VHH binders against F-box protein At1g11810. Designs and how they scored, part 46

Target 1, 377 residues: F-box protein At1g11810, of Arabidopsis thaliana (Mouse-ear cress) (q9sa94)
Amino acid sequence: MTTTMSTLPVVLVDEILARVPITSLRSLRSTCKKWEASSKTNLVGGKATARKSSHVGFILIGDKICSMKLDLNGGDDFVDTSVNQVSAFDGFAISQLFHCDGLLFCISNNHYSNYTLMVCNMYLGETRLIQNRSLFESYQNFCSYAFGYDSSKNRNHKILRNNSVSGGYEIYSLKSDSWKDLNVDLEKSIHLWRLGSVSLKGNAYFRVIKVIEEGVWEYNLLCFDFTRESFGKLLSLPFESLGDEGEGIMVISCVRDDHLAVLYQRDTLGIWISTEIEPNKVSWREFLQVDLATLDGFPDVFIAGRFIVDEEKQVVVVFGQETELDLNHGNAFIFGRDGYFTSFTVGDAPPEDFTSYVPSLVSLQIDKTGKRKARDD
Key: E = the ipSAE of ESMFold2; O = the ipSAE of OpenDDE; V2 = 0.75 times the mean of E and O plus 0.25 times the DockQ between their complexes.

## First folded at step 14 (VHH; framework vhh_8emy_2)

Design f6 (from z3 with V106F; at its last look DockQ between E and O 0.62; V2 from the best seeds 0.72)
Fold by OpenDDE, look of step 14:
Structure f6 (fold): chain B 377 residues (1-377), chain A 123 residues (1-123)
Amino acid sequence: as target 1 above (377 residues)
Amino acid sequence: QVQLQESGGGLVQPGSSLRLSCAASGFTFSSYAMHWVRQAPGKGPEWVSSISGSGGSTYYADSVKGRFSISRDNPSKTLYLQMNSLRPEDSAVYYCARSYEIHGEFYTPFDYRGQGTQVTVSS
């Protein structure tokens, strides 16, 4: 019997699927029905996420979306990194990247007058361009965005957008393919980081500042609940911050799909992981604390931009920029509990908006009736 | 009290140039990002340009890129918008606005804006 792609043992197919870049999964699905079935099974069984030792996801480098694979088990260099530009976004200048439930939400620059927002399912190879509400709708690059889903059985994915000028909010529903105004009561003293919402379990978490008085502020977290379509209470951070010119840098990230992590950089670099997190409540545990001044080979000036926590290896990878070297290069530093391990270059620009990726079967197609086509599980 | 006051608007012909100014007072000017937004009749507000507190970073909407230039003078607490090659579609009330900036990152919403200055581009 001639060995064909369709006659390969399932174990081998699974191995192949595990080794294939995430951007090639679509092509693999088209290889044969068996591979497609295997791919689906692996997705449902969570086996795709079982690559416990590697971090696979998407990052924004400059205005390009790239796939990234980090293997922290690497030999001499501790890290094997593969970064590849995603061709699906060719022709688009991307300003922001969000991930939720296997979907990518991207904001493009004004290449398309009426379509600056897109949602992509990279596994299915589907893209939805989101139309503006009106031809007269304002374009605001300085809007804050969030991407999440409600607790409905089929999960309705939604986009929250803040109008930076008016302070108003609107919400887009994928299911209805429509925008609506959202009246939310947010204190005027609360300001959202423009680029910095993280999706976790359908909700979005914003890095925010609360202004105490003119020029004085403190960091907080704020959750937007996409089920209730409302903001939660300000969530306390595990560190004290009082904003002035000397205030530290705060970054937020997901630890897989289970926890929120917070990085605070000042004289020291601290990382905390949420033990419990809800729209109105959060608990933290300390993961790592490093005195940056004591680390040999660590740059004098470093600004953390994004980070990945590996709980298995008990390390953190911090992406950032070295300001003094005018190096238009994105650098990453690996820290453990024992301090600094190593560094590597990611690309020509500091990476932004890293997100772990898990393929999804969520279809972005709209049926003729205007309803999202639910794929039968 | 925080105050922003725009000036420099007017009626001009297509292809002409205009320079807008925004005088700021009542806060540490260099500690905030500054923005230009515009609103045409019957349309929502449109973001035009932004500049960091230090002035080291500038951002432009695609519709004005290559034609408009944002700058600031921190000692005089003044924001500028140089508008070249003006088009009829640039006609709007132009507002300067303030936002928090922390380590080069901008926060929303804009918490203060001026009363605006009218720019009309017509043949």
Scores: ipSAE 0.782, ipTM 0.907, lowest interface PAE 0.6, mean pLDDT 86
Fold by ESMFold2, look of step 14:
Structure f6 (fold): chain B 377 residues (1-377), chain A 123 residues (1-123)
Amino acid sequence: as target 1 above (377 residues)
Amino acid sequence: QVQLQESGGGLVQPGSSLRLSCAASGFTFSSYAMHWVRQAPGKGPEWVSSISGSGGSTYYADSVKGRFSISRDNPSKTLYLQMNSLRPEDSAVYYCARSYEIHGEFYTPFDYRGQGTQVTVSS
């Protein structure tokens, strides 16, 4: 198991901060720094009398980005939550949210006939609008997106876009501030979930279906390698979905930026965590199995959404999708072993997404030389 | 043997209404999301509207919102696009397209489309 956070050495971080000016989003940067300090100080006390597991990040509720802190405590009161709308995004209707390397990639549909693509560095207080291509622009499109980075020394962050209408792929480079068409060797039988990519170690993982015959398909997992700029082979899942057509729910998530987790819901809610994961290889271990039909007091209808794995507490936090939730239950559940569950409420509506937070020192400002070079070429 | 056949296009004056139909066969129609896409001369294809398999959720491009209405009749395996207050900018070949949908979530790309029907809004 590799559970080490990917972060810069403290000395190097201080040198970078001294060179990068703070622009916009100052209140959000303060919130992110508070979370970072709180996480690191949990072990400073000389006597740890109670365990604490904290999950901090951003959550999409309706069309608004909210900051969230989720504390899983021991004893009687198992969960504490704090959810606050991020005022810096007021005036945007956010439809999709991605996280990679401490950067948020956001898609907004507020502008006339165009979706707005934004990358935000919450730690530096920077926001960068991603320019659409001038010659091949569409006003609106159903696209599948992924966000990641390559293995270069300074990590070139990239955005992958699949156009639902044409089936074509494009890739954007933050370094060059430009899009290019991407030749992709992917079978026509493979379909990507439009909203479902998750970034891990610079690469993106998609929930996909592989069509076996017309109307007959099964879930699969597919990695896009941002260094090679290509898809890997279909990755095996630890469960069978063929024969569950239309009934099973698959969700993917990250665990401590080191592992991928998958959730599969039918009558049983199963969670597995990767032991090895690379663009062409995956191995799984079982984390939790919950027979939903045996849970006393569990709502009649529950559809799993995004989830968070807590390995220390041996639980999963699962946000629900259903708007017809029972009045006796919230919009989020914690499941554990031996039939343990509890519920709580976050926000005013079911969350659509969640991502964790890690500080980033990547500047989003555009280099004049790079912009002129990309345009002239 | 998935087949999609658009019809109902024509030549109309600005401000007119027109209703497009798309007849589907060779698949379980109610299990798929359906879409309208248009392509004008000299421009790339543009997504217009989408509807869930049940018909319960509808989505529109900003350029057509409030003027166009997508619907479907699952027993007759037919998709519709009601186009009101037509403008010269709406002139295009309109295509009906299909995609997989699982739990209200659309997959990409659209895997089948028809031959299209021409809509021309003349001055």
Scores: ipSAE 0.723, ipTM 0.878, lowest interface PAE 0.8, mean pLDDT 77
ESMFold2 (binder alone), look of step 14: mean pLDDT 85; pTM 0.866

Design f7 (from z3 with S54R S57K; at its last look DockQ between E and O 0.66; V2 from the best seeds 0.73)
Fold by ESMFold2, look of step 14:
Structure f7 (fold): chain B 377 residues (1-377), chain A 123 residues (1-123)
Amino acid sequence: as target 1 above (377 residues)
Amino acid sequence: QVQLQESGGGLVQPGSSLRLSCAASGFTFSSYAMHWVRQAPGKGPEWVSSISGRGGKTYYADSVKGRFSISRDNPSKTLYLQMNSLRPEDSAVYYCARSYEIHGEVYTPFDYRGQGTQVTVSS
């Protein structure tokens, strides 16, 4: 492929190592001390201070990928945010961003105006261009994607693609470096959110709607199992959406790569976290309920976008969709217990696709002997 | 019953313009995202353009960007595609299609499309 790909991962790895909490990095010998010093918050001067929580990940602002560090302080109503555009990606217009197993999967336009599919291991400095299945010269198919891995011993990472025009499904295997068609047994009444899914423990979870009759639908949750290469059954949600008829907003997110979280916004903003999550089973617990109508100073019109759950601080950070204000478009809110809320700003536009990142030793190289550089715990 | 009816296709010379229309009925038109898809003989369907339910967001395939313009008139329940600077490779049957859109977010796959209108660009 291109010479540019051989140099990109080094810059990304350096940026990530500077910003990742130590608890998100396992089995990494040479960097533990550096990251430990930057992420720790302990007692100072014999006075107890609340533990500092840091969230490090990648966000998509406009069509540019940025790294983000979000520090939540204890008893102070103060949020420290640092956002750095990833300069190695400056030549790309990123439209979708996925994280799984410490790897980033990006969909972007390249300098030839074609869509480029790319998987990056930013810690190992490896980038892999995914060969596109160019049926009939079309590279601009209107597609949705998911990223995950199977349960094989060395994990085979896979990309699911659904063509919105044909309705067909395809799956790419990093191990075989090839696409294949999938026969998917999914009811016609089920429609998937086009802009993606969240990956959790190798599988992809989709916000879907089930159409009951013309113009009448309800939200549901659906898992694609990358080991079986099939969808599971519809998973129950902890709220009722039928009868809200277009008024409710559902968002899904991951919580520290352990659990799925769901947000449902009406007059009340509710957040639930999964206690068990598998392709055919889910259990939920309530995390937070906020009556938005009672919040003094909360905007009259707010549509939740992506969100981050902080279980230690018992708060949720919610990024809004694009604001109507010219000068300050990057409003985000923090909600907590007992009516606590505050706001902060992130850049000139709302971030669209935040994902927490965990560095990985997984190798992207194809090796006939099956060798890999990654080490397990 | 959901109905989509395309019109406005024809035989034109390279560099010409055409305006396609899609008349919609049987559903609340403004509540759905609308799309143009084309299919040439022996090829798979190709996405061309999309527009949000309220008309505020438009998207184009790279092959048509700068030459085609999508629009909608919600009171008349009509979707349009203005095609300028037509090329022989634009020859295809053009379909309009819809998808659910909820709070500006599109759901897949497209659930209805029309019968199509033929566009042929030749010298």
Scores: ipSAE 0.727, ipTM 0.883, lowest interface PAE 0.9, mean pLDDT 76
Fold by OpenDDE, look of step 14:
Structure f7 (fold): chain B 377 residues (1-377), chain A 123 residues (1-123)
Amino acid sequence: as target 1 above (377 residues)
Amino acid sequence: QVQLQESGGGLVQPGSSLRLSCAASGFTFSSYAMHWVRQAPGKGPEWVSSISGRGGKTYYADSVKGRFSISRDNPSKTLYLQMNSLRPEDSAVYYCARSYEIHGEVYTPFDYRGQGTQVTVSS
């Protein structure tokens, strides 16, 4: 019996699927029905989590979306990384990247005046271009965005957009393929980081500042609930901040799909992980604290931009910019509880918007009736 | 009190150049990102350009890229917009606005804007 791809043992197929770049999963699905079925099963069974030992996701380097695989078990080199440009976005200059429930939401700076927003399912190979409400939505580049879904059975994915000029909010629904104005009551003293929403369990979390007085502010966390289509209360952070020009840097990230992590960099680098998180409540545990001044070989000037927490290895990978060094390279530093481990170069620019990726079966197709195609169970 | 005051607008012919200025007072100018926005009659506000607090990063709308140049003079607390190759569609009231910037990160919304200066491009 000639060994064909369709006759391969399931175990081997699973191994192959686990080793294939996330950008090639689509091609693999087309190999045969068996592989497609196996791929689907692995997705539903959470075995995609079997990639537990590696961090797989998408990053933005410059204006290019890249896939990234980070293996922290890399023997003598401690870290094995592979970064590849994603061809699906060829021709697009991407300014922002969001991830939610296996979908990518991207903002493009391209001359496509009418379609600067796109949602992609990389597993299915589907892309939805979102039409602007008006021809004059040129303010999109300076809007804050959030990507999430409601608690409905089929998870209606939604995009929140804040108009930086007017301060107004709009919400796009994938299900209805339409925009609507959203009247939200947010205090004028609250400002959102333009690039900094993180999706967790369908909700979005913003890094915000609360302005106390002119030039004086403090960091806070703010959740947008896509089910209620409203903001929660300001969530307290595990560190004190009263900011001016000397205030530290705050960064937020997801720990898998379960928790939110916050990084605070000042004289020390602290990382906290949420133990419980809801739109109106959060609790934190300390994960790591490092005195940067005590680390041999650590740059004098470093600005954290993104970070990944590995709870299994008990390390944090921080991507950032070294201002005194070659600005043309993105550097990453690995910290453990015992301090500094190593550094590596990621690319030609500091990576932005790293998102862990889990494939999804969410279809982006709209039926002729304007209804989203139901998930083929 | 925070104040922003635009000037330099006027009536010009297509293809001409104009330089707008925005005088800022009442805050630490270099600690904020500054922006130009415009609004034409019957249209919503449109973002035009932005510049970081230290002036190291500039951003432009596609509609003005290559034609407009944003700059700032922090000692004099003045924001500028050099507009070249003006077109009729550039006709609008131009506003300067500020936003918080922390370690190079910009926050939204714009919290203050000026009264605006009228730019009219007509043959």
Scores: ipSAE 0.776, ipTM 0.901, lowest interface PAE 0.6, mean pLDDT 86
ESMFold2 (binder alone), look of step 14: mean pLDDT 84; pTM 0.854

## First folded at step 15 (VHH)

Design g21 (framework vhh_lunsekimig_d3; at its last look DockQ between E and O 0.54; V2 from the best seeds 0.67)
Fold by OpenDDE, look of step 15:
Structure g21 (fold): chain B 377 residues (1-377), chain A 122 residues (1-122)
Amino acid sequence: as target 1 above (377 residues)
Amino acid sequence: EVQLVESGGGVVQPGGSLRLSCAASGFTFSSYALYWYRQAAGIERELIASITSGGSTNYVDSVKGRFTISRDNSENTMYLQMNSLRAEDTGLYYCARSYEIHGEVYTPFDYWGQGTLVTVSS
């Protein structure tokens, strides 16, 4: 019997699916019904055990969305990294990338004009363009965005954005394909990082500063609950961050789909992982503390931008910007316990907005009646 | 007290030039990102130019090549050089600030000037 793609053992199919680039999953899914079934069962929802050993996701390099696979399994070559531009976004200059529940939310801009909001399901190969309301069209460049979903049985993915001028908020629902005004009020002293929200368990977490007095601020964490469509209380951080110009750098990231991690960089690099996290409550455990001054080869000037926590290897990979080095090289640093330190090159520029990717079966199609097609269960 | 005060507005003919100023006080000027907005009659405010603390500039397409945003940190003043003015450039021009920390911008804008009126008419 001639071995065909359809006749391959399920175990082998599963292994193949677990090892292929995330950008190839769509193609593989379409190979045959058996592969599709295996893909749905084993890949969606993070069930693919083989992918647990590697960090796979989408990143923004420059204005291009790329796929990245980071393997931290190595002897002498501790790091194997593959980065590939995603062709699905050809023609778009991407300024922001968000990930939530296997969906990508992207903002494309053309120099402060012609902003395009799009949600993409890379697994299904679907893209939805989101129409802007005229009211916010002129402010799109300076809006802070969040991407999440509610706790409904069929998760309704939503987009939050604010008006940087007025401070107002609006929310888009994928289910209704519509924007509405959101009557939420944040304290005037709270400022959101324009580019920075992380989606976790349907909620979004913002890196924020709270202004104490003019020129004096502290980092905080702020959750937006997409179920309640409201902000939570400021969440306490596991470090002191009171400062002014020149103070520490805070970065947030997800640890898989379960926890939030915070990085705080000053003279030391501290990483904490949430043990429990809710819109109004968070607890932290320390994951890593590194004295940067003790590390040979660490640059004098480095600004952490993104980071990945590998709990299995007990290391943190930090992507950032070096001011003195050739900006044309995206360097990453790996920090571990007991002074472990190494670096590798990711590409021509430091990656931004890395998020671990798990495929989603959420359809982005709208039926002729204006209703979202039901998830093919 | 934080203050932003715009000046330099006036009446100019099409093709003319104006230079707007935004004088800042009450804060560390060099640490903030600054912006020029304008508001035409009956229209919402629109961003037209931005300048980071590091001096990186951005413009909307409608003003590119005609307008230049700059800042003088020693004078705590931001400028908007407007050349080749058009009727559609008529409006109230505002300066605004935002927090910038390690090159990252935070929103919303927290302080605005009172505005300076620019009228481009024949």
Scores: ipSAE 0.817, ipTM 0.926, lowest interface PAE 0.5, mean pLDDT 88
Fold by ESMFold2, look of step 15:
Structure g21 (fold): chain B 377 residues (1-377), chain A 122 residues (1-122)
Amino acid sequence: as target 1 above (377 residues)
Amino acid sequence: EVQLVESGGGVVQPGGSLRLSCAASGFTFSSYALYWYRQAAGIERELIASITSGGSTNYVDSVKGRFTISRDNSENTMYLQMNSLRAEDTGLYYCARSYEIHGEVYTPFDYWGQGTLVTVSS
């Protein structure tokens, strides 16, 4: 098996290589190693409880990837945050960010009209460009994406996309370094959220809408099974979204690598965590219910974005979708039991996306000799 | 029945102007994101411009400053004003819509027009 970049446009190759300098990759690896060491100290537990409510990951602020650490361990209202732009992605305008198996899948529009797809192992300092199928096919299309892996022994990582122009589905295999068409039998009434999906245990979960009739729709959850390379059945949600209003906001997230979480916002903010989750089966438990109308001093206009569940402190951290007009609150909120809430600020603008991070030794480089080992300068 | 109908195409000299229309029917026009695409012979459809339900616009670099997308919700019509036309602007121009729910775009685009032909020739 050989891998070649001869099918890439020469302009795109030069732009990407020029924008990811070797020194930036070294710095990125050091950052990831620090996070792994911090995670291990929490797991070893000499001072066991001190690190349980520490969340580490990557966020999008504007079109830049930033590293983030949230530490909630210091008391009731304690929040300690650090947010740092990841210099390895300087020169890229990142529009979407996915995490699966310790790998980041990023969509970049370094040129206003061009989309570049890349997978990065932040721990190994490896980046792999994802070949477009046709120079003419991919430049201008809007797509819904998913990132996952199959159940093979060495996990073949894959990218699913839905082409907004043709309506067709394509799947990329990292192992074969190639795209193929998928025959997918989904009703045309089912539409996928363009800004992506959430990966859990190798499969991808989409927030979708099912259109009942023109202008009438309901939220649903849909799994793409990367082993079978097919969608499952529509999965039930723990809330009703069908109605004349259609005004609720649904957001999905993971609770570590174990469960899916769903947030549904109306007058109340409801958070549920899956007890079982498979391509064709889901069960839910309530985690938190917050009556927003009863919170004294809470902003009148709040739209939930991405969120993080902290089971230890029994709170949820929710990023807002836009800057609030309320000058007394930050761009992130913590909600807890019995009407508890507080706010804090992350970065210069509201985070537009977030993913938790787990370091990985999965190599993105295909070595002709069959070797795979950690890279070092 | 949902319909998108383009009109306003024709033959024009380089440097000239045309105004395309996309007339919509069968849906609540003001609630959707709308798009103009063009297709030259032998080339895939390419995005030209987009406009959200709230009126925010975006353009590809090749047309920025020359083309203007707009919408008139009282007439259920989207427009593309094309100025300073060039030979490479020749092609079939399509309008399309996508679901936009609470500012979130969903895919695939579910309705397209049949297109209106623009020819820029000396």
Scores: ipSAE 0.605, ipTM 0.818, lowest interface PAE 1.3, mean pLDDT 76
ESMFold2 (binder alone), look of step 15: mean pLDDT 78; pTM 0.779

